# VHH binders against Exosome complex exonuclease rrp6 (rrp6): the designs that were tried, part 8

Target 1, 81 residues: Exosome complex exonuclease rrp6 (rrp6), of Schizosaccharomyces pombe (q10146r442to522)
Amino acid sequence: GREALMIYRALHDWRDSVARKEDESVRYVLPNRLLIAIAASKPVEAADVFSISKQLTPIARMYVEDIVKVVQEAEKLYNEQ
Key: E = the ipSAE of ESMFold2; O = the ipSAE of OpenDDE; V2 = 0.75 times the mean of E and O plus 0.25 times the DockQ between their complexes.

## First folded at step 7 (VHH; framework vhh_7sr4_2)

Design d1 (from c6 with D101F; at its last look DockQ between E and O 0.77; V2 from the best seeds 0.00; counts 0 for: pae O 6.3 > 2)
Fold by OpenDDE, look of step 7:
Structure d1 (fold): chain B 81 residues (1-81), chain A 119 residues (1-119)
Amino acid sequence: as target 1 above (81 residues)
Amino acid sequence: EVKLVESGGGLVQPGGSLRLSCAASGSTFSDYAMGWYRQTPGKQRDLVADITSGGYTFYGDSVKGRFTISRDNTKNTVYLQMNSLKPEDTAVYYCAASLYFWGEDYDYWGQGTQVTVSS
C-alpha cells in the first residue's frame, strides 16, 4: 500500500546516507529484500527487525534502532497526510 | 557447513501439482534464509521463492499465486508447493540456504531436482 511505499522510500534514502557515511555498499547496509520486508512489516522495535531475519549484517545490527526510527517517522508522516 | 538435499520432483501434466522438499543438515537451520531457484540449460538460475529465517516470503513474478514456500524448523526442511503448473515451469529446481538473503548470493546449494511439465 501507500504507507509501505512511503516507508520504503524513507528507508531507501536512509540506506544511501548510511552507505556513504560508512563507505559501504547499499546491499551490505540493507539488502533490497530486507528493506522491502521491513517496509511491509513495519517494525516498532529492534526485536521486530530481528524477527524478519535472525542474521543481519554487522552494520545493519549497528543501525537497527535507526531503522526502526526511520519506519516510525515515515508512518507518522503518512498519518499526517 | 550445510548440506541440502532436494526431493519431490518429477513429471506432471499441465495444471497439475508437485511438492518439493529440501532437507538441510546441521542444527542451525532456523538461522538460515531458505530459497528455491530454477534453471534451464543455457540460461541463468532464477529465483522462484525464498523465505527468511523469520518466515517472511518472497516470490518470483511468474509464480506468484501458484507457488507457496514454507519451512518446518523442527524438521530442518523447506517446502515448495507448486500448483497450476505450466510447461514454462519445467526446469531443474535448486534449494539454497544463506545467513543473509540478498539476490542470488546463497552460501549453500543443493544438487537440484528435475521438474518437467508436459502433456
Scores: ipSAE 0.016, ipTM 0.332, lowest interface PAE 6.3, mean pLDDT 89
Fold by ESMFold2, look of step 7:
Structure d1 (fold): chain B 81 residues (1-81), chain A 119 residues (1-119)
Amino acid sequence: as target 1 above (81 residues)
Amino acid sequence: EVKLVESGGGLVQPGGSLRLSCAASGSTFSDYAMGWYRQTPGKQRDLVADITSGGYTFYGDSVKGRFTISRDNTKNTVYLQMNSLKPEDTAVYYCAASLYFWGEDYDYWGQGTQVTVSS
C-alpha cells in the first residue's frame, strides 16, 4: 500500500545517507530484501527486525534502532495524509 | 561449510503435486535464509521462493498461490510444496542458503533436482 511505499522510500533515503557516512555500499547498510520486508512488516522495536532475520550485517545491526525510528517517522507522515 | 542436498524431484502430469526437500548440514542452519531457484536450459536461474531465518516468505509471481515454502530448523530442512503443476514449471530446482542477501546472492547451493511436468 501507500504506507509501505512511504516507509520504503524513507528507508531507501536513510540507507543512502548512512552508506555515505560509513563509506559502505547500500547493500551492506540494509540489504534490498530486508528493506522490503521491514517496510511491509512495520517493526515497532528492534526485536521485530530480528524476527525477520536473526542475522543482520554489522552496519544494519549497529543502526537497528535508527531503522525502527525511520519506520515510525514514515508512519507518522502517512497518518498526516 | 553448509552442504545442501535436494530430493523429491521427478516426473508428474499437469495438475499434479510434488514436494521437494533440501537437507542442510552445518551448525548454523537456523541463521540462514533459504531459497528455491529453478533453471531451464539456456536461461538464468529464477527465484521461486525464499524464507527468512525468522520464517517470512517471498514467492515469484508465477508460483504464488500454488507453491509453499517452509522450514524445519530442528531437522535442518527446507521444503517446497508444489501444487497445480504446469508444463512451464519444468526445470532443475536448486536449494540455496544466504546469510544476508537472500533473493539476490546466495552463499551455498545444492546440486539441483529435476522436475518434469508432462502429459
Scores: ipSAE 0.540, ipTM 0.779, lowest interface PAE 1.5, mean pLDDT 90
ESMFold2 (binder alone), look of step 7: mean pLDDT 81; pTM 0.815

Design d2 (from c6 with D101W W102Y; at its last look DockQ between E and O 0.86; V2 from the best seeds 0.00; counts 0 for: pae E 3.6 > 2)
Fold by ESMFold2, look of step 7:
Structure d2 (fold): chain B 81 residues (1-81), chain A 119 residues (1-119)
Amino acid sequence: as target 1 above (81 residues)
Amino acid sequence: EVKLVESGGGLVQPGGSLRLSCAASGSTFSDYAMGWYRQTPGKQRDLVADITSGGYTFYGDSVKGRFTISRDNTKNTVYLQMNSLKPEDTAVYYCAASLYWYGEDYDYWGQGTQVTVSS
C-alpha cells in the first residue's frame, strides 16, 4: 500500500546516507528485498527485523535500531497527513 | 558449509504440475534465506522465487501466481510447487542459500535439476 511505499522510500534514503557514511555498497547496508519486507512488516522493535531474517549483514545489524526508528517515523508521518 | 541437492525435475506436459525439493545439509538451515533460480542455455540465471528465514516470499514476474516457494525447517528442505507449467518454464532449476542474503548474491548453489515442459 501507500503507507508501505512511504516507509520504503524513507528506508531507501536512509540506506543511501549510511552507505555513504560507511563507504559501503547499499546492498551491504540493507539488501533491496529485505528493505521491501521491512517496509511491509512495519517492525516496532529490533526483534521484529530479525523475525524477517535471523541473520543480517554486519552493517544492518549495527544499525538495526536506526532501521526501526526510520520505520516508526515514516508511519507517524503517514498517519498525520 | 552448506550442501544443496535438488530433486523432483522431469518431463511434464504444458498445463501440468511439478514439485521440486532441495535438501540442505551442513550448517543451520533455519537461519538461511533460500531461493530457486533457473537457467536456459545461453541465458543468465533468472530468479524464480526467494524465501527469507522468516518466511517472506518473492517471485519472478513470469511465475507469480503459478509457483509457490515454501520451506520445512524440520526437514531442512525448501520446495517449489510449479503449477500451470508452460514451455518457457523449461530450464535447469537451481536451489540457492545465503546466510546474510545480499539480494541475488547467494553463497551456496546446488547442481540443478532439469525441468522440461513439452508435449
Scores: ipSAE 0.268, ipTM 0.660, lowest interface PAE 3.6, mean pLDDT 86
Fold by OpenDDE, look of step 7:
Structure d2 (fold): chain B 81 residues (1-81), chain A 119 residues (1-119)
Amino acid sequence: as target 1 above (81 residues)
Amino acid sequence: EVKLVESGGGLVQPGGSLRLSCAASGSTFSDYAMGWYRQTPGKQRDLVADITSGGYTFYGDSVKGRFTISRDNTKNTVYLQMNSLKPEDTAVYYCAASLYWYGEDYDYWGQGTQVTVSS
């Protein structure tokens, strides 16, 4: 839906930023399949992300709280439309 | 290392059903995302369905509504229930496993099982 797409776009932009910051590939930061799953499931805490995928890359694990925040902020923007 | 062994393939008429199974070796099956791919001679391998370690499912557009992927962690097995089969579904079906789920780049692959849909 429209909300999931907004979340996807926010995560995609965030991922690019982190990739540049950490000098890592976007795939290593957050694989595409995981990004899609997160956008669809809309986690509210870190444990929810791990419930999607038990194995995260080290960098994804390090940024798991930021991932949740990006989702929450995107949801808020969607609801304010 | 994880070894994957597919089973359940065969010949079926259009409109028929098949259930594929993939048995995985090892004791860490529950940590892996599992997937089914298919390939015909001379063409690329395409996603049929995959399932995360958490049980979230994804399907290729051509099989949505007809195929169902599931997993049983107690048996280290992933399944593909294929209903309403079409001749276009004819292919070698491969089981795949991945820890970090990098799209189509899986860590381990099975040898494949032939599925033929023909009248």
Scores: ipSAE 0.621, ipTM 0.843, lowest interface PAE 0.7, mean pLDDT 94
ESMFold2 (binder alone), look of step 7: mean pLDDT 81; pTM 0.819

Design d3 (from c6 with G103E; at its last look DockQ between E and O 0.82; V2 from the best seeds 0.00; counts 0 for: pae E 5.7 > 2)
Fold by ESMFold2, look of step 7:
Structure d3 (fold): chain B 81 residues (1-81), chain A 119 residues (1-119)
Amino acid sequence: as target 1 above (81 residues)
Amino acid sequence: EVKLVESGGGLVQPGGSLRLSCAASGSTFSDYAMGWYRQTPGKQRDLVADITSGGYTFYGDSVKGRFTISRDNTKNTVYLQMNSLKPEDTAVYYCAASLYDWEEDYDYWGQGTQVTVSS
């Protein structure tokens, strides 16, 4: 839906920023398929992200709480439309 | 090292069904993303279906609605249920595994199993 697309775009932009900061490929930061799954599941805590994938890359693990925050912020903006 | 062994391939009529299995050995299956790919002679391997370590599924457009990927973590096995088979589905089917959920970038591959759909 429209909400999942907003979350997806927010995660996509966040991933680009982390990839530049860490000098890594976007795929290594967060693969597209996982990004889509996270946007659809709308995690509220890190455990929810680990439920989607038990094996995150080291970069994704380091930023797992940021992933949750990005999702929650996008959800909040969607609900305020 | 993870070893993947496909089974269940064979000859089937158009419109028929076939279930492929892929048994994993040598490591913890529940931590891996699993996928099925297929290849016809002279072409690159194409995605058929993926399933994340958490159970989320993805399908290629040509098989969506006809094929179902599933996993049984107690048996270290991933399955591909293929329904409404067409001659175009004829290919060698490969099982793949990755510790990370990376699309089309799998670390381990099976030897493949032939699926032939013909009258």
Scores: ipSAE 0.092, ipTM 0.511, lowest interface PAE 5.7, mean pLDDT 84
Fold by OpenDDE, look of step 7:
Structure d3 (fold): chain B 81 residues (1-81), chain A 119 residues (1-119)
Amino acid sequence: as target 1 above (81 residues)
Amino acid sequence: EVKLVESGGGLVQPGGSLRLSCAASGSTFSDYAMGWYRQTPGKQRDLVADITSGGYTFYGDSVKGRFTISRDNTKNTVYLQMNSLKPEDTAVYYCAASLYDWEEDYDYWGQGTQVTVSS
């Protein structure tokens, strides 16, 4: 849906930022399939992200709280439309 | 190391159904993302379906609505239910397992099982 797409775009932009910051590939930061799954499931806490995948990359794990925040902010923007 | 063994392939008529199984070795099956790919001679291996360790599923466009991927962690097995089969579904089907970035790179592959759809 439209909400999931907004979340996806927000996560995609965030991922690019982290990739540049950490000098890592976007795939290593957050694989596309995982990004899609997160956008679809709309986690509200870190445990929800870990429930999607038990083997997050080290960077994804490091930024798991930021991932949740990006999702929440995107949801908020969607609801304000 | 994980060993994967596919089963359930065979010959079926168009419109028929098959159920593939992939048995994985090891005790950490629940930590792996699992996937099914297929390949015909001379062509690249294409995604059919995959499932995260958390149970989230993805499907290739050509099989959406017809195929279903599932997993049973108690049996270390991933399944592919194939309904409404078409001749275009004919291929060798491979099971795959991955800890990371299962979108493109899988850590382990099975030997494959032949699926033939023909009248």
Scores: ipSAE 0.310, ipTM 0.678, lowest interface PAE 1.6, mean pLDDT 92
ESMFold2 (binder alone), look of step 7: mean pLDDT 80; pTM 0.812

Design d4 (from c6 with S30D; at its last look DockQ between E and O 0.73; V2 from the best seeds 0.00; counts 0 for: pae E 5.0 > 2)
Fold by OpenDDE, look of step 7:
Structure d4 (fold): chain B 81 residues (1-81), chain A 119 residues (1-119)
Amino acid sequence: as target 1 above (81 residues)
Amino acid sequence: EVKLVESGGGLVQPGGSLRLSCAASGSTFDDYAMGWYRQTPGKQRDLVADITSGGYTFYGDSVKGRFTISRDNTKNTVYLQMNSLKPEDTAVYYCAASLYDWGEDYDYWGQGTQVTVSS
């Protein structure tokens, strides 16, 4: 849906920024499959993200709280439309 | 090391159904992402469906709405329920396992099982 797409876009932009910051590939930061799964599931806490994959990348684990925040901020923007 | 053994393939008429199973060796099955791929002679191996260690599913466009991937961690088994089968679904179906959901390639493959859809 539209909300999931907004979340996806926010995560995609976030991923790009982290990739540049950490000098890593976007795939290593967060693979597309997991990005999509996160956008669809709309985690509200870190445990929700870990429930998607038991083997998150080291960077994804490092930024797990930021991932949740990006999702929540995107949801908020969607609801304010 | 993980060994994968597929079963459930066979001959079926168009519109029919099959259920594939893949039994995995080892005691850490729940840590693996699992997938089903298919291949015809002379063609590339294509993703049919996969499921993360967390149970989130993904499907190839051509099988969405018809196929369902699932896993039973208590049995170390991944399943592919194939409904509304079409002749173009004919292929060798391979089970795959990856220790990491974020990996691009699967680490282990089964020997494959033939699925033939024909009137």
Scores: ipSAE 0.491, ipTM 0.780, lowest interface PAE 0.8, mean pLDDT 93
Fold by ESMFold2, look of step 7:
Structure d4 (fold): chain B 81 residues (1-81), chain A 119 residues (1-119)
Amino acid sequence: as target 1 above (81 residues)
Amino acid sequence: EVKLVESGGGLVQPGGSLRLSCAASGSTFDDYAMGWYRQTPGKQRDLVADITSGGYTFYGDSVKGRFTISRDNTKNTVYLQMNSLKPEDTAVYYCAASLYDWGEDYDYWGQGTQVTVSS
């Protein structure tokens, strides 16, 4: 629903900013497949992200805690509106 | 190198079922994302279903609720259970694999298996 869409957009924006900072493609930061899966599953810790994919790219692995935080912040915003 | 071999295609009546199999060899199957795509002549390949190395599944809108992707890591095989088949499901079905969970840029492809849904 609307919550998953809010999380998706937050992750999409976050991915763009990391890609720019690291001078990498957005796909290498977080492939679309994983972005969609993460928005739907709403991980609460890094282990939840690894349960979706055992083979994260080096950059995604480096930022896995940020991914969880982006999800949690988007959920908080959804619940406050 | 990963080699993928599809099987299980054939002719089936509308409303029928088929189970496609894709056997993988030459690499560690557990680490790969696997997918099924289909193509009719003159058209681009379309996503049917795929499954991440961790088991998370995705489906194309036209097959959601009718098809199920699964994997058996002990047999190095991915399956596509196809129920409630329709004439528009007629296509060559391809198995695909990628080491990362890219989703749309698979590194390895099988040769395809024909599925024909017709009276």
Scores: ipSAE 0.138, ipTM 0.553, lowest interface PAE 5.0, mean pLDDT 85
ESMFold2 (binder alone), look of step 7: mean pLDDT 80; pTM 0.804

## First folded at step 8 (VHH; framework vhh_7sr4_2)

Design m1 (from d1 with S27F S30D; at its last look DockQ between E and O 0.55; V2 from the best seeds 0.00; counts 0 for: grease 24.3 > 24.2, SAP .734 > .668)
Fold by ESMFold2, look of step 8:
Structure m1 (fold): chain B 81 residues (1-81), chain A 119 residues (1-119)
Amino acid sequence: as target 1 above (81 residues)
Amino acid sequence: EVKLVESGGGLVQPGGSLRLSCAASGFTFDDYAMGWYRQTPGKQRDLVADITSGGYTFYGDSVKGRFTISRDNTKNTVYLQMNSLKPEDTAVYYCAASLYFWGEDYDYWGQGTQVTVSS
């Protein structure tokens, strides 16, 4: 839906910023299919991300808490509209 | 040695059903996303379906609602239930495994099994 698209865009922008910071490809920060699945599932904690995929790329695992924060902030913005 | 062995292909009439199986060995099956791709002669492999290690599924648009991917981690096996088959589903079907990049890059591929849908 519209909420999942808003979360997707927030994660996509966040991924670009981390990729620049870490000088890595965006797919290694957060693979495309995992990004889509996270936007749809709307995790509230890191365990919810691991329930989609038991193994994360090393950089996605390092940032898993930040990924959850991005999702939650995007949800708050959606609910304020 | 990693092996992915497909089975269950064959000849069916339009409207029929088939169930494909892919038995995996040589890696920690539970950690991998699994997928099915298909290829007709002269074309690139096309996504049919994939399933994450946690059980989330993705389908190609042309098969959504007709095909179902599933996995049984106790048997190290991924399945593709193919219902309402059409002639355009005719292809070689490949099993694939990916740790991180399902839908894009796969670490391992099977040899393929032929599915032919013809009246």
Scores: ipSAE 0.601, ipTM 0.819, lowest interface PAE 1.3, mean pLDDT 92
Fold by OpenDDE, look of step 8:
Structure m1 (fold): chain B 81 residues (1-81), chain A 119 residues (1-119)
Amino acid sequence: as target 1 above (81 residues)
Amino acid sequence: EVKLVESGGGLVQPGGSLRLSCAASGFTFDDYAMGWYRQTPGKQRDLVADITSGGYTFYGDSVKGRFTISRDNTKNTVYLQMNSLKPEDTAVYYCAASLYFWGEDYDYWGQGTQVTVSS
């Protein structure tokens, strides 16, 4: 849906920024399938992200709170449309 | 030894249904994302559906609303319920397993099972 797409785009942009910041590949930051799963599930807290996959990369784990924030901000923007 | 063994394929008429199963062994099943792909001769292998270790699903556009992927961790099995089958669904269907971390898309593949939807 439109909301999931907006979340996906936000996460995608966030991932790019983190990849550049940490000098890591976008895949290492957040693999595409996991990005899609997060966009679809719309986690509200860190535990939700950890429940999506048991195999989060170390960097994804480190940024788990930021991931949740990106999702929440995207949802907010969607609801304001 | 890692094994992914598909079953449930066959010949069906348009509008029919099939349920594929993939029995996994040789690895910690509940840690892996599981997926179904399909391929026809001379073409690329395409994603049909996948499911994370946490149970979140993704579907290819052409099968949304018709196919359902699920998993039973107590049986180390992933399923693909295929409804409203079309001739264009004809393909070899492959089961795959992945940790979905940096480096690889999928770690293990089954040998595939033929699905034929005849008009």
Scores: ipSAE 0.194, ipTM 0.618, lowest interface PAE 1.7, mean pLDDT 91
ESMFold2 (binder alone), look of step 8: mean pLDDT 82; pTM 0.831

Design m2 (from d2 with S27F S30D; at its last look DockQ between E and O 0.83; V2 from the best seeds 0.00; counts 0 for: pae E 2.4 > 2)
Fold by ESMFold2, look of step 8:
Structure m2 (fold): chain B 81 residues (1-81), chain A 119 residues (1-119)
Amino acid sequence: as target 1 above (81 residues)
Amino acid sequence: EVKLVESGGGLVQPGGSLRLSCAASGFTFDDYAMGWYRQTPGKQRDLVADITSGGYTFYGDSVKGRFTISRDNTKNTVYLQMNSLKPEDTAVYYCAASLYWYGEDYDYWGQGTQVTVSS
């Protein structure tokens, strides 16, 4: 859906910024498959992210609350149409 | 010691079906992403399918709609149901496991099971 694509794009951009900040490959911030799964599932809290994958990369785990915030902000933009 | 043991391979005619199994031991199976990869001689291993610890699935483009990955956490086993098999599916199929799931970095690999699709 359109909402999932907006969320995907927001997460993709967020991941790129964290990768630059941490000087890491984007896959170590958030692997592509997990990024796609998160965009589709639309988590509302960190527990929802862990329900997709019980283990996250160290960087993804450190930023899990930011991931949820990015999803929420993208959903807000979509719903403000 | 971690072990991944594939079974269920064999010779099958085009259009046929096979079900692969991978029995896992030596780690907390429920926490791991599991996958099936395949390799023909002289080539890199290709993704067939993988499944997150939470049950979310991905498939390679060439198998989407024909293959189904599943897991049974009570048996520490991951399965690959292969339907509508084609000669191009001929390969050694490997089971793989990853804790963090980097998508391309797997911690453990099985020995492989041969699948041959030919008349």
Scores: ipSAE 0.361, ipTM 0.701, lowest interface PAE 2.4, mean pLDDT 88
Fold by OpenDDE, look of step 8:
Structure m2 (fold): chain B 81 residues (1-81), chain A 119 residues (1-119)
Amino acid sequence: as target 1 above (81 residues)
Amino acid sequence: EVKLVESGGGLVQPGGSLRLSCAASGFTFDDYAMGWYRQTPGKQRDLVADITSGGYTFYGDSVKGRFTISRDNTKNTVYLQMNSLKPEDTAVYYCAASLYWYGEDYDYWGQGTQVTVSS
């Protein structure tokens, strides 16, 4: 849906930013499959992200709280439309 | 030793059904995303369906609504229920496992099972 798409776009942009910052590939930061799953499931806490994928890359684990924040901010923007 | 063993393939008529199974061993199954891919001679391997360690599912466009992927962590097995089969579904079907789930880059692959849909 439209909400999931907004979340996807937000995560995608965030991932690019982190990839540049950390000098890592976007795939290593957040694999595409996981990005899509997160956008669809809309986690509200870090545990929810781990429930999607039990194993995360080290960098994804480091940024798990930021991932949740990006999702929440995107949801907020969607609801304000 | 890591093993992925597919089963359930065979010959079926159009409109028929098959259920593939992939029995995994040698690794912590419940930590891995599992997937089904298919390939015909001379062509690339294509995603059929995959499922995260958390049970979220994804499907190739050509099989949506007809195929269902599922997993049983108590049996270390992933399944592919294939309904309304079409001749274009004919291929070798491969089971795959991925720890970090980097798209089509999987850590382990099965040897494949032949599925043939023909009248």
Scores: ipSAE 0.572, ipTM 0.825, lowest interface PAE 0.7, mean pLDDT 93
ESMFold2 (binder alone), look of step 8: mean pLDDT 82; pTM 0.827

Design m3 (from d1 with S27F S30D F101Y; at its last look DockQ between E and O 0.56; V2 from the best seeds 0.00; counts 0 for: grease 26.2 > 24.2, SAP .722 > .668)
Fold by ESMFold2, look of step 8:
Order: sequence, then structure tokens, then C-alpha cells
Structure m3 (fold): chain B 81 residues (1-81), chain A 119 residues (1-119)
Amino acid sequence: as target 1 above (81 residues)
Amino acid sequence: EVKLVESGGGLVQPGGSLRLSCAASGFTFDDYAMGWYRQTPGKQRDLVADITSGGYTFYGDSVKGRFTISRDNTKNTVYLQMNSLKPEDTAVYYCAASLYYWGEDYDYWGQGTQVTVSS
């Protein structure tokens, strides 16, 4: 729904920011299909991300806790509208 | 040596069913997303379905509700159950494996199995 789309947009923007910071491609930071799956599943902890895919790119693994925070913040903003 | 071996293709009437299997070896199957793609002559290879190592599934729009992807990690095998088959499902079906980039970029491909839906 609209909530998943808002989460997707937040993750998309976050990914772009990290890709620029790390001088890496956006796909290496967070592959597109994983981004979509995360937005739909709305993880509350890192283990939930690994339950989608057992292997993450090295950068996605490094930032997995931040990914969860982005999801949670987007959910809070959605619920406060 | 990595191998992906598709089986289960054949000729079937419209409205019929087929079950494709893809037996994998030479890599840690449990870690990989697995997928099915199909190709008709003169066309690009199209996504049919993907399944992540954690069991999340994705389907192409034209097969949603008719096809089901599944995996059995104890047998290193991915399946595609194809129901309500239509002539436009006629294609060579390829099994593929991707560690990170399922839906976009695949590390390994099978040789394909022909599915023909015709009266």
C-alpha cells in the first residue's frame, strides 16, 4: 500500500545518500529487489532482513541496522499523518 | 563446476499444467536466490518468478495467480508449478541463480527446457 511506498521512498533516498558517501553504485548498497522486499516486509530488527536474504552485499550488511532504522522512522511518519 | 539442469518441459494443451524442476550443484544453494526466466524467439528473456534464499517470491505480471515458484533446500532444487497454461506461455524456460541481484543480474543459468502450449 501507501505505507510500503513511503518506506520504499525513504530507503531509496537513504541508499542514494550512502552510495554517494561511499562512492559506490546504489545496487551495491542495497539491490533493488531487496529494497522492495524490505519495504513490503517492514523489518523491526536486522534478523528480519536476513530472513529475506541470507547473504547481503558487504555494504548492506555493514548498514543493516541503519536500514531497519530508516524503515521504522518512515513508519512513524506515515502513522503521524 | 556449477550446474543448473531444468526438466519437466513438454507439450501441453491450453488450460493444462506442468511442473518444472531445476536441480542445482556446485554452489551453496541455500544462500542463493533462484529464478525462472523464459524466452521466445526474437524476444528478450523475461522474468517468470524469483524466490529468495529466505523464501520471498516475486512473479511476472502475466503469470501471477497461475504459476507458483518453490524451493526445496534439502534437494537443492527449485520448482515452477504452471497452471492454466496459455499459448503465450510457450517458451524456453531457464533456471537461474543469483547471490545478490535477483531480478536483475544472475551468476548462473541453466540450458533451458521447452514448454509448448498448443492444441
Scores: ipSAE 0.582, ipTM 0.809, lowest interface PAE 1.4, mean pLDDT 92
Fold by OpenDDE, look of step 8:
Structure m3 (fold): chain B 81 residues (1-81), chain A 119 residues (1-119)
Amino acid sequence: as target 1 above (81 residues)
Amino acid sequence: EVKLVESGGGLVQPGGSLRLSCAASGFTFDDYAMGWYRQTPGKQRDLVADITSGGYTFYGDSVKGRFTISRDNTKNTVYLQMNSLKPEDTAVYYCAASLYYWGEDYDYWGQGTQVTVSS
């Protein structure tokens, strides 16, 4: 749906930023499949992200709180439309 | 030895249903994302549906609302329930397993099972 798409876009942009910051590929930061899963599941806390996949990359683990924040902010923006 | 063995394929009429199964062995099944993909001769292999190790699902646009992917970790099996089948669903369906690690999309593939939808 539209909400999931907004979350996806936000995560995608965030991932690009982290990739540049950490000098890593976007795939290593957050693989596309996992990004889509996060956008669809809409985690509300770090534990939710860890429950999506048992194989989070080290960077994804480091930024798990940021991932949740990105999702929450995107949801907020969606609801304000 | 790693194995992914698909079953449940066959010939059905339009509007019919099939349920595919993929029995996995030789790896820690519950750590892997599992997926179903399909391919016709001369064309690219396309995602049908996948499910993460945590049970979150994703579907190709053409099968949304008609297909359902699920997994049973106690049986090391992933399923694809296919309803309202259409002739355009005709393809070889492949089971796949992935850890979603950096560098590789998929770790293991099955041999595939033929699904034919025809009147």
Scores: ipSAE 0.317, ipTM 0.711, lowest interface PAE 1.3, mean pLDDT 92
ESMFold2 (binder alone), look of step 8: mean pLDDT 83; pTM 0.829

